# Designs tried in a protein design chat: VH-VL binders against Translin-1 (tsn1). Part 1

Every score and structure here is a prediction.

Target 1, 220 residues: Translin-1 (tsn1), of Schizosaccharomyces pombe (q9p7v3)
Amino acid sequence: MNKSIFIQLQDQIDKEHSIREKLTAEVDLLDEKLRVLQLLLANCEQNLENQEEILEALEIIKSKTRGLAELASNFPYYKYNGVWDRSIQKVVYLYLLASWTGRLDKSLRPTYSLLSLSEVGQILQVPVFPEESTFHLSIEQYLHAVLSLCSELARQSVNSVISGNYHIPFEALNTIQKVHSSFQVLSLKNDSLRRHFDGLKYDLKRSEDVVYDLRIHKLV
Unless a header shows other numbers, all headers, positions and changes below count from the first letter of the chain; antibody chains aren't numbered by Kabat.
ipSAE, averaged over its two directions, is called F for ESMFold2-Fast, E for ESMFold2 and O for OpenDDE. V2 adds 0.75 times the mean of E and O to 0.25 times the DockQ between the complexes of E and O.
[cut] marks letters that were taken out.
Atom coordinates printed by the task and the answers are left out, and those that the model quotes come from them; centres of patches stay.

## First folded at step 7 (VH-VL)

Design d3
Fold by ESMFold2, fold request of step 20:
Structure d3 (fold): chain C 220 residues (1-220), chain A 120 residues (1-120), chain B 112 residues (1-112)
Amino acid sequence: as target 1 above (220 residues)
Amino acid sequence: QITLKESGPTLVKPTQTLTLTCTFSGFSLSTSGVGVGWIRQPPGKALEWLANIYWYDNKHYSPSLKSRLTITKDTSKNQVVLTITNVDPVDTATYYCARSYYEFWYFDYWGQGTLVTVSS
Amino acid sequence: DIVMTQSPLSLPVTPGEPASISCRSSQSLLHSNGYNYLYWYLQKPGQSPQLLIYLGSDRAKGVPDRFSGSGSGTDFTLKISRVEAEDVGVYYCMQALQTPYTFGQGTKLEIK
């Protein structure tokens, strides 16, 4: 046995810990802005005067995402991508939500429509389909973000009835139905993604119930 | 229904540029996720991947051949074009184009192939 | 480059008997998304390759049930439960985890 190999292993462990600390610090700064934007978008149908705050948060998040991409390019992608994976899912999710709610200026899609992975990449100026393991928006991140969007749309559907906006529940249901149909065609070998998709039926049911309640009050 | 067909010269002199066209039907490069790749097979040898192009005009090249390869597309004509500069007898091979999907990069439909001989 | 090593390189088989082909990669083909980026192709004599198995274990459309793929990481196996005369040809494994996408050397399946 060679003891110097174990000293080198400890040196590598320390270096990897330092790299993870650098990346985590940048992700934490991104996460702070994600929390702000999430709160702004959760109430955006109730607060029509927060548009400039939403637009500023979107630009800060775009800038921090590109800064993370630059920092991450100094390190092996597949070794460290777990550090930012959830935060990038949330970036994609909040851009999908901003676009769907009509709060994203220069969106590539009209209100109540779903941006594609390619369109999110264009808007963020981040690679989507690299030929090697470099920083990018992954298909898995996008699919998780779409499922998270459906959960939020189902929740906002309830709140929009309270505020008297009866068009939101119908548009939310339409979007959730399309996502549900599209996911059934996919081969979901990823356990995390399959588990997330399994929960979509509850969002669909919740959205259906809201629309049913609106119709029963108008039909009776 | 889905078909691909390779076309181009069958004989090329060393140092010339080889241009191959893949014409396909039954799918479109305007479809999200869809791509076309090129693979070659020297006589009696294994398959060798060359390049892919996808609907977003994103391109992947074999690193050892990258300086000699160019892949382009014409979505309206359902065509993909590969050029290989400065050919040598070792480039003698059957050239295939094949449909790919970006997510997993496998090749599910292949053309029949075209044999290109590089000889003086 | 990820090197793909197949064994055996030549596989004579009596019709009706099973066949097994091994493929080993120089690096793990298991992506963080949970999929193995490993594919099997058959090239029949005088024909272009055809996809048999994708993502290590899934049969391509129209591929008979007698073909099955298994394995994960660096070690993969293609099995044919009962070889038929139409199964003759060269079998290739391929990785598409990273560029360059690389093929094994091929396994020539022949009827004894």
Scores: ipSAE 0.000, ipTM 0.472, lowest interface PAE 15.0, mean pLDDT 87
Fold by OpenDDE, look of step 9:
Structure d3 (fold): chain C 220 residues (1-220), chain A 120 residues (1-120), chain B 112 residues (1-112)
Amino acid sequence: as target 1 above (220 residues)
Amino acid sequence: QITLKESGPTLVKPTQTLTLTCTFSGFSLSTSGVGVGWIRQPPGKALEWLANIYWYDNKHYSPSLKSRLTITKDTSKNQVVLTITNVDPVDTATYYCARSYYEFWYFDYWGQGTLVTVSS
Amino acid sequence: DIVMTQSPLSLPVTPGEPASISCRSSQSLLHSNGYNYLYWYLQKPGQSPQLLIYLGSDRAKGVPDRFSGSGSGTDFTLKISRVEAEDVGVYYCMQALQTPYTFGQGTKLEIK
């Protein structure tokens, strides 16, 4: 057994470790900004209060994501994607939420709809689908983000009733129902995604209950 | 009962700054979704939107007049102030303040309006 | 800016008869969220404007059932099923899809 083989292996291990460290460092910076944006988007009222800050945070996150994409593109995607998958999922989620609630720009006009994966890619200026060998937004990341959005919409639905925004629960329910129907036709092979999807039923029920309560109290 | 009332000078000279105050009751600008807007109407003419301010100090201006308009609020006094700099006779109008509602963007309660004449 | 065009500008009506006012926008007021950001106001003689219809078809609080709004996209209509003397005034449509909010020219409803 040639000792040189092990030296080479160690060298590779060290190189991979170094790469992971570099990627992790970038992801950590991104995560810090994501936390800020998540707090800012926690509710509609707060979103409006801090709209300029939200826009700034969105731009920073975009920049950081692009930076990460550039760095990551130097390495095999599937070897290192574990380093950023959760963070990128969160990026997508927050942009979906911002768009849904009308906080993505200065218009303050909610869309009450889902951005497509392609649209998110365009907004972030990062590749989607085709470039499997380089950094891209994956279908799985997008689907997780959509499910996360549904959970948040269910949560905000309840809060909106408290604040007197009685139209939000209906829009939330409509979105969640559409997502639920869409996911039912998907062949989900990823265990984590399946588990996450199972939680959607609860979100749907929550949303339905809120709308039901509004109807029986003749608030809408 | 919700009420709004405009106050300020009724006569202003050209190039001067017009300051109008909207004093309201029955609602608060600390309430989420609540805003106040200014709309003016020249004599015998149509309505023209000028500016809106919402809770947490979000402001919207007419682009054509943005450089001359400033809208501020004093939540504790239930007042919204609009300033228009460098006024011209073309700014002669009845000025209204009205309550606005976020996301729906309508004006559901209006003040009685105050006529401002710009003349030398 | 979005241009709002009303027709007719003058509308003489006999009490008890129906009335219809048209409002057209230079671009669609239908947002992706499914709502039309079109509003109707009435300014009675010597009074301030009052909200009648919001989001194209929803009647404001206290507005009589004889008032209705319809339409989508670029074409909108305000209808009064039975005109009453108290309905006299100038009707304005307004868009709030984007700033600046813009009004129509106004339609003056008068009793014959």
Scores: ipSAE 0.223, ipTM 0.728, lowest interface PAE 2.2, mean pLDDT 92
Fold by OpenDDE, fold request of step 20:
Structure d3 (fold): chain C 220 residues (1-220), chain A 120 residues (1-120), chain B 112 residues (1-112)
Amino acid sequence: as target 1 above (220 residues)
Amino acid sequence: QITLKESGPTLVKPTQTLTLTCTFSGFSLSTSGVGVGWIRQPPGKALEWLANIYWYDNKHYSPSLKSRLTITKDTSKNQVVLTITNVDPVDTATYYCARSYYEFWYFDYWGQGTLVTVSS
Amino acid sequence: DIVMTQSPLSLPVTPGEPASISCRSSQSLLHSNGYNYLYWYLQKPGQSPQLLIYLGSDRAKGVPDRFSGSGSGTDFTLKISRVEAEDVGVYYCMQALQTPYTFGQGTKLEIK
């Protein structure tokens, strides 16, 4: 052998590091755009007049996600997915939220409904399972995103009451209930996902409280 | 005075699509909190909730019938339409539309109902 | 789905006497806020259902005070203090705690 074992190992380490840096750079750019969209979607009532900005942000994120997918496809998925998992989860989450709030094309899904993983993949034009060897949206990413959506819906339900949009809490509760029921039949193997799911109970409770208080106290 | 009235075919063949229209007066689906629901009652049997639609076009369906149900509204005409696809004799029932109030989730005003028979 | 069970299914009553109808739910209809999402309807012969009681104990507009709703959790009761001829019909309980909204089997009140 021309190189010592340790030199070869170092070369591999350096190569991996270089790849991670490249991926991280792309993810960082994506994250910046995600922050913009997150702010735009933070309050549905305030965003009624910001539809164009939301759509623009969505398109940018789509483009960035596809770019990341292309880059990532050159490398083993499970070796490097840690670099983009959180960001991609957020991408999915924001698209779920945009769709749920009626900011996306309603022909795909009606307002106050949940996009499927396949639908999200179609919208983003990126692969979903079972393409395990290349970049894809994973089930875990999607499930995390759904849970994040529920948390946000619970939050927005409270805010919507303040703003006088009393239909939102009901829709939020309906969605969270469905998600909660669906998750209960899933065999979750990921610890992080299980922990995240445990938080859903709180979101459900919050949403329930808002809806029923609205009913009882005749706020409408 | 609040009134609701169901209209549509009284006889439908199996596998066909049933379209029922609820025409109402005395209230508007543009009013916050207002909704319209469909409830059916097979002859001599209990009531069964089918679907609701609200002022912001929010739609809710019975889970068991969701795949066959479509509810829509025309606020300008004070109409709500329910469509049931692939009907079966088991769908034979008196169909009611009723006003729903978001605040209380009750049905406080009902139409007279229309009997729909599904038969060959 | 929440299953609603009424008893009795048939209730013959002499005019002027009290009547009581029971409704049981397969799960609690009591929310943490202290209210029960249970409703009572009356369907008179040849007519559409009409709302009697909402949220377990609140009487709907125009409903005589001889009608009262009570109970909490899974057990509810509709009482008529003095039955009149006009009270003849089928009584239904309904839950609206969650979708789908579900009804009891109905209790047919008849005059002896």
Scores: ipSAE 0.012, ipTM 0.508, lowest interface PAE 8.9, mean pLDDT 90
Fold by ESMFold2, fold request of step 20:
Structure d3 (fold): chain C 220 residues (1-220), chain A 120 residues (1-120), chain B 112 residues (1-112)
Amino acid sequence: as target 1 above (220 residues)
Amino acid sequence: QITLKESGPTLVKPTQTLTLTCTFSGFSLSTSGVGVGWIRQPPGKALEWLANIYWYDNKHYSPSLKSRLTITKDTSKNQVVLTITNVDPVDTATYYCARSYYEFWYFDYWGQGTLVTVSS
Amino acid sequence: DIVMTQSPLSLPVTPGEPASISCRSSQSLLHSNGYNYLYWYLQKPGQSPQLLIYLGSDRAKGVPDRFSGSGSGTDFTLKISRVEAEDVGVYYCMQALQTPYTFGQGTKLEIK
């Protein structure tokens, strides 16, 4: 059927708006659960009784991420990926943190280890390297999540001393050092990612200072 | 619009199991973040928290009472049930149910309470 | 367990005058997210408790402006700028930073 070209353009605009609204609604539901899990993991050193809540939040987030992936794969990836990009970075970050802290059941890595991008994709049941323009976890999302993990590990190093978990600062420093070394060999073209990486040296210094303080205190 | 109401026995003998039901309206436990908790108040004494249950069946229990408490929900009936096993006279109290929110765990709407006396 | 200590336990007040209730916790209630997990409740005579203040300083829905909460960490205050007859009852502070969630002993506010 032939319509005026401007009626066709308006129909196209309306359809794209509807798609963005559907995707945004799903992302908003995911974001609510991400806030819950972030709070639970931020103080997991101080609240050992919250393990059931952490596991339940992780499963909800996995289910909602898979639902978003299924919905989003009906549409061109690069046209709509901005809708979920930051939320998916946070999903990856919180899974990395849950695994690192030993709070993720059936993690593919032991406590204090870093999951790879592929391992996160396996755990979430979401594509990582698709052959077409469909929903997937991107390298940039993963790299941002790893950097956010380092910032949180530096912060938790300070708090773990209060809890008497003196091994955690040493494990955090080891992880941050490995991330720092690995990132130095990358050619970061993305300005957002480069600016994020530029801050890693401060997380490294904070983590080093905590370990130094522990060694001085133990000598007395 | 939001209401909660406690129901159950008013008199229970020592060693028995006390079962209390909270029936609520104006909200649903299918809503993310929403929960219901139980708080008791012995006559003339301060409030004591017992247990919470949230929308995905996640539960908090008072550690000192954990072995005696069970909290469950029926989302379709808008009900939450608390059981307390092996009661004794120190469990005599007014029992309240209240709506809670997972992120901050405060109690914004309370039922009217039900007095339960444990006596032989 | 985090112990919550209220002062005073009894607070007689002249109508129209200010009132102040103190609550101290045995541990800091400041969460890493920047909020204090401290709540104030009023239990009027013969009634169930009602929420007045959440997160240390935020008024609950329908609570008059004459109620205000302040403080951080371990030291918190509930203030009533001008006490009215309807304000009589027992005031409780509660922490919800960690289980068990615990209440203060209560402060009974009465009109002189």
Scores: ipSAE 0.000, ipTM 0.415, lowest interface PAE 20.1, mean pLDDT 86

Design d3
Fold by ESMFold2, fold request of step 20:
Structure d3 (fold): chain C 220 residues (1-220), chain A 120 residues (1-120), chain B 112 residues (1-112)
Amino acid sequence: as target 1 above (220 residues)
Amino acid sequence: QITLKESGPTLVKPTQTLTLTCTFSGFSLSTSGVGVGWIRQPPGKALEWLANIYWYDNKHYSPSLKSRLTITKDTSKNQVVLTITNVDPVDTATYYCARSYYEFWYFDYWGQGTLVTVSS
Amino acid sequence: DIVMTQSPLSLPVTPGEPASISCRSSQSLLHSNGYNYLYWYLQKPGQSPQLLIYLGSDRAKGVPDRFSGSGSGTDFTLKISRVEAEDVGVYYCMQALQTPYTFGQGTKLEIK
């Protein structure tokens, strides 16, 4: 048996493992900050005093996302993109949520509006729709993030009634309705994205029920 | 074993261009996060940072020297080259290259240094 | 430019005793990511600089436990709990928060 061939195979296995470990370490650091921001935004309507913490977390996440983009651009994109795919979806999602809730400094959209993929890319200073096969925010990442936003808006709609913020349920319903209509005209070729979209009807119903309840009790 | 070694002239005349080469082994500039920087030390004086270059070809230059400095890399040869134009006696120093880490920009492994004297 | 000021500039020490070196920056070195971009180097006689401490307080690989870094913002300290003969040399602090990256004047540690 040719031992030199197996030594060469072991070297490649070790090199690829080392690359994945380095990328994973950066993603883990990003994920830690994403968890912090997600907690801060989960009840941001009930806690207006945490704005400085939210802005600090957003800045750290932007810096780490740009650092990951630079690091990842030195490796074959499609070989390693699975390492950061879910974390980048969450970056996009949390920026959409921060902008929608009025907590994002220098947002390109007013409160209760949805940032586009291009606008998210501008704010994060990372590529979208690249002409070269390098690190970028993908359409799939953005679409998953928009669907995740709708789920969170439906949840916050329920909680905003408890806190007396009766405007939030109407804005959430409006956003979810627009997303639902827009997705219905898409030809979704990705099974994961299609399954995620299939769940949107439950978020829409939850949001509709909250608004209906407010109208029935003449709270608005 | 990680090593870096500076090479170039030991004596240059004022107004000439100084070219220094850092040849390294035990690591590659194709490795993510890795860079090489140049630092100099005039005789009896403190260390002075000059420039860094990283694996994705981003470069940092000392602002006061930027118009005179050029840093380049050849990843396949494990080399980094620093060029300093229009040298003057104040550029007399020991020149070091050192491995740098992106994000934090510290220098963990240094070459032995090469003394360059600028004199007419 | 961020100015780095070290104190003392000369530090004679008896072997086995502690030593302390101060470094002050003209601006805070604390980045919004929570790290202090402050580094300590030792240049032994006739040798190249050697990294001792990175990010204010983390020891570099192979650096003995007797070296410790502390401080935040503008004031930083390098401590040697028990000085040994091999610790002789010039100690530099460096900031890498913004360009130009700058070093302190150096502190010459000597055995007395």
Scores: ipSAE 0.000, ipTM 0.411, lowest interface PAE 19.8, mean pLDDT 86
Fold by OpenDDE, fold request of step 20:
Structure d3 (fold): chain C 220 residues (1-220), chain A 120 residues (1-120), chain B 112 residues (1-112)
Amino acid sequence: as target 1 above (220 residues)
Amino acid sequence: QITLKESGPTLVKPTQTLTLTCTFSGFSLSTSGVGVGWIRQPPGKALEWLANIYWYDNKHYSPSLKSRLTITKDTSKNQVVLTITNVDPVDTATYYCARSYYEFWYFDYWGQGTLVTVSS
Amino acid sequence: DIVMTQSPLSLPVTPGEPASISCRSSQSLLHSNGYNYLYWYLQKPGQSPQLLIYLGSDRAKGVPDRFSGSGSGTDFTLKISRVEAEDVGVYYCMQALQTPYTFGQGTKLEIK
């Protein structure tokens, strides 16, 4: 038995582990900032006073994401993407949410629409649709983010009623309906994504019910 | 017949976590518009709203107490749970759970209330 | 927070006489939808609060006609046309225009 083979293998294992640790460290930092932004954007339609904090958080996340992208670009994407996929999904999600709610910039104007993957890439200054060998925002990450957005919109729809913003449930419903229709024409090959999409039906129902209730009780 | 009943400890020490359960019947938190709220009343004082939870897991908390409050529901059991962390003697009160509708925002059915005393 | 101020805080009433309780909010409770998000509750001695009036003027189910709510904006009034012994308790106004829901100090209605 050639022990040298095992030594080489161990060396490779150690190297890979080291890389994962480095990436994980960056992702952890990113996740911390994501949590902050998530909190800030939670029910953000009710409070505009935190806009400066939101913008700051967005910039920090952008910076951290770019830093991660730079680091990750040194390694094969397919080998290590598992380290950051969820976090990057969340990044995209939060930017989508910020844009939808009008918190992405100083305009404070809700768009009630979805940023495209390309637009998100431009905002974050991170590549999209590149070679798989380099860091990029993936379609799957984006689609997961969109679904997450829908869930959040459904949630915020109800909250908006409490705040008296009765127009938001309608906008939310409209967005979720569009997403639902769009996803139905997609050939989803990813099991995780399919499962996530299955949850959209519930979100849609939530939004529909909220709007329905508003109408029947003549609140709108 | 609609009924709500609060349950939990009646005596809690400072800094501990208070967990109260509202068990209700006659309605379901799966019904659109339906919610359950918690309101407390210190002895001899006015009512104070704490938190609401709605049929689609939307939660609202009193801003002043948000960091200490958690409200959850188990629709299958017709239960709503309120937790208050780091309790203080000032949290001594009768705690009520009540049914609400988000479109009307009233509390139309109330539990009997449970007196919780926070004391060393 | 919206501050709710009730007056009077104590209301002795002779049975059969009318009673009136005022509730003032620190800001308007009138929403653009035309509704006032003001509510009245009665807490009888040793009992839980019960809903009397919602949205300023709508009487809750089972509430006697002798109870009426009026007002708009920042000033609201609960009226009892003929006070009965069973009306004894503490009356609270509540706003639900925004979170947190806030209650008035309460008005204790007693029989003279």
Scores: ipSAE 0.009, ipTM 0.526, lowest interface PAE 9.0, mean pLDDT 92
Fold by OpenDDE, fold request of step 20:
Structure d3 (fold): chain C 220 residues (1-220), chain A 120 residues (1-120), chain B 112 residues (1-112)
Amino acid sequence: as target 1 above (220 residues)
Amino acid sequence: QITLKESGPTLVKPTQTLTLTCTFSGFSLSTSGVGVGWIRQPPGKALEWLANIYWYDNKHYSPSLKSRLTITKDTSKNQVVLTITNVDPVDTATYYCARSYYEFWYFDYWGQGTLVTVSS
Amino acid sequence: DIVMTQSPLSLPVTPGEPASISCRSSQSLLHSNGYNYLYWYLQKPGQSPQLLIYLGSDRAKGVPDRFSGSGSGTDFTLKISRVEAEDVGVYYCMQALQTPYTFGQGTKLEIK
């Protein structure tokens, strides 16, 4: 049956749409779990109380991420990565946060340290730096996640002061400063990432202000 | 629009307790970083900072007046209350409440102020 | 306490002319984080103070660009490029490096 050019195009459109729907369905499931973990990690003090729940959530997210990776590996990465980029960024972010706050297995990294992209890949058991045709954690996703982490650290630094954990603001500031310095030497080509990076200045300032507050009140 | 308004007695006797209420609108003390401060100004004199309170109920006081000052908030009513115990004629001033931010420590919106006279 | 000293205390200005107010602190207001915790306020006659400048040089929202803050450490300056009638009032510098926050004596700007 000779199909017209337009019929062929429609078939391709339908095929692509079907693929996107399948991927979106998996991402939606993942997003639900990410919301749970995000709530659990919203407060450091609460995290200590909910350690088992956090670990369970992390494992579920790992499983879902791997499932997504397997599904996505059947399709060109560059064509469909838009479906999961934000969600995967959030996955990485939450794992960074969990590790930084000491809620992840301490054998991986010490508390208040930043996981590398490779380490995150190892934890999630998903590829990093592979060919573009295979599902992988991208550098951009990781960098976005790091910036998100900095914002969260700035926020949590304030909460830590309220809780009487006066060392946290300094650790947060140290991390944010290092991130800020590191990003300055990067040649960022992505506009979204550049915009996100611009926000880091505010986070840095906020973190500095928390430390400042501790000093003016002679708490440190 | 952001507004703040001070209310309380305009005349207080020495040794009594002065209670001032700041009622505000256009913002909430449930918002992260948001705070409210009190600043007073004796007639014809400069401004004097008294106290700040923030969204998580952390409080900052002027050290010289700390023993006499208490600042509290009612987030549901959008109110901040300042109490000054054992007032003296030297406490005669226009009292202002103003919005502040934890990140910047400035006062960006001010009430109209209320003149409080301490006299026997 | 950190003492804030303004100069001059009285500043008569002709409309259209520039004005400059100095604020000195008894100790440096430059924090290790790189920011100067110095602020400028204007109190117009019969009104409440309003924020002009924060962190030494940042202009508050709605503040005309004829206002500028500069300086670092212990010496700060508020400049008005072209004074207008609406700029009449008392200008205060404030430090928030440490508690208590302290204000300068105020500079009364008047039109000649």
Scores: ipSAE 0.017, ipTM 0.555, lowest interface PAE 7.2, mean pLDDT 91
Fold by ESMFold2, look of step 7:
Structure d3 (fold): chain C 220 residues (1-220), chain A 120 residues (1-120), chain B 112 residues (1-112)
Amino acid sequence: as target 1 above (220 residues)
Amino acid sequence: QITLKESGPTLVKPTQTLTLTCTFSGFSLSTSGVGVGWIRQPPGKALEWLANIYWYDNKHYSPSLKSRLTITKDTSKNQVVLTITNVDPVDTATYYCARSYYEFWYFDYWGQGTLVTVSS
Amino acid sequence: DIVMTQSPLSLPVTPGEPASISCRSSQSLLHSNGYNYLYWYLQKPGQSPQLLIYLGSDRAKGVPDRFSGSGSGTDFTLKISRVEAEDVGVYYCMQALQTPYTFGQGTKLEIK
C-alpha cells in the first residue's frame, strides 16, 4: 500500500490547475482584443475611416496569438487545447472577415474570397499541421470560422444595401453558396460542427432574399 | 471586360495645370480593396508611379510630387481624376491609369496611355 | 525610397535560347506575411505595360509557362526558358512593399 502515490497524484492535480490558470489568463487578454476587432469589422463598411484602427487591432491579436502559442507549447497540446479553442476559432474568423472585406493588409487572397487554413497559418505565423502535439490551428477551428464568416456576411449584406454598396450582397451570396456546396460533400462527424452547419441554410436564405430585393427594385 | 482609358489635353504650356481623367468599366471603386493609380513614362525613360486612390477615399502620392498632385474619384461615373499643377517640360510623358488592389498594391489592368507634351 | 536596379539594361538573345534578367532592391521586399512584393511587367513595342509575375514568383493570368520569377529579399530574377519573337520589349521590375512604388530602369530584350 503506497501512500506516496496519492500525494504525487494530488501534486499533479495542483500543477495542472496552475497551468490552466496561466493559460486562461492569456486567453482572457486575447479575448478582450478580439472583442475590439470584432466591433471594428462589424462596422467597417459604414466606417471607412477606421482602417488604421483595424490594422492595429490585427497586429495586436497576431502578437497575442503568438504569445499564447509560445506559452502553450510548453505543455501537452491535447490536455489544454480546450482553454483556447473558442478564442482561436474567433481569431481565424476575424482574419477571414478582414481578408474578405479588404481590410487585411497584404492578404494572400483578393477581396471577397476565402483564405485557406494554410494561408491563415502563414499570416498568423502559427502551424496548422504540426509533427508533434504543439499549438496549432485545427481543421475544426477553421471550419467553424468559415461558418461564422457566412453568418456575418449575410448580416453585412443587409447593411450594405443601406449604405448603397449594392455589389456586396452579390459577393456575399456567391461566397455563402460556395461554402454551402463545399460543406455538403464533407463527412461531418463532429456534432458541434454539424449543428453549426445546419444553421448555414438560414444565412443562405437571408443572403438570397437581399439579392432578390435588389433585383426587383432595379427592374422596376 | 475590365477597361481603363485616359483622357485630357495632349499639349499644355509650362505653369498650367494638367488635368487627366481615367474612365473605367468592368469594375467599381465601391468594391472593397479596389483602387486606381496613375503612372507616367517620359519618352525613352522608365516608369514612374504618381498616385493611387482607393475605395475608402484614401490617397497616396509620390512624395517628391505630392505638393503638385491631386487625385480624386467619382464612383458613380467610374472616373478618377489626376491634377498636376505648375507643369514644366520635364512633365512631358505618357500617362497611364491602372487598376490597383490595396492588399497587393500591383497594377493588373492598364489603360492605353495618353501622351502629354509640355512646351511653350 | 527603395531603389530598384536591373541588369542588364540591354539583352540581345538568339531565338530559342534562355534569357535571364536580374533585379536588386536597396532593401528587403519580404513582408511579414511571407511574400515578396516584387512584380515584373513587360512593355511590348508601342503598348502599355502588362503584368507578368506578381509576388516574386507567381505567373499572371495568360502568361506562358516559359516565364518564371525567383528570388527573395533583395535579389530577384526573371527567366525565359526559350525566348520567342513575341517576347521582345522592355521588362521592368517594380516593388510595392512601400510607397513610393518604384520601378527598375528597364531591360530591353531584343532578338539578335
Scores: ipSAE 0.000, ipTM 0.442, lowest interface PAE 17.0, mean pLDDT 86

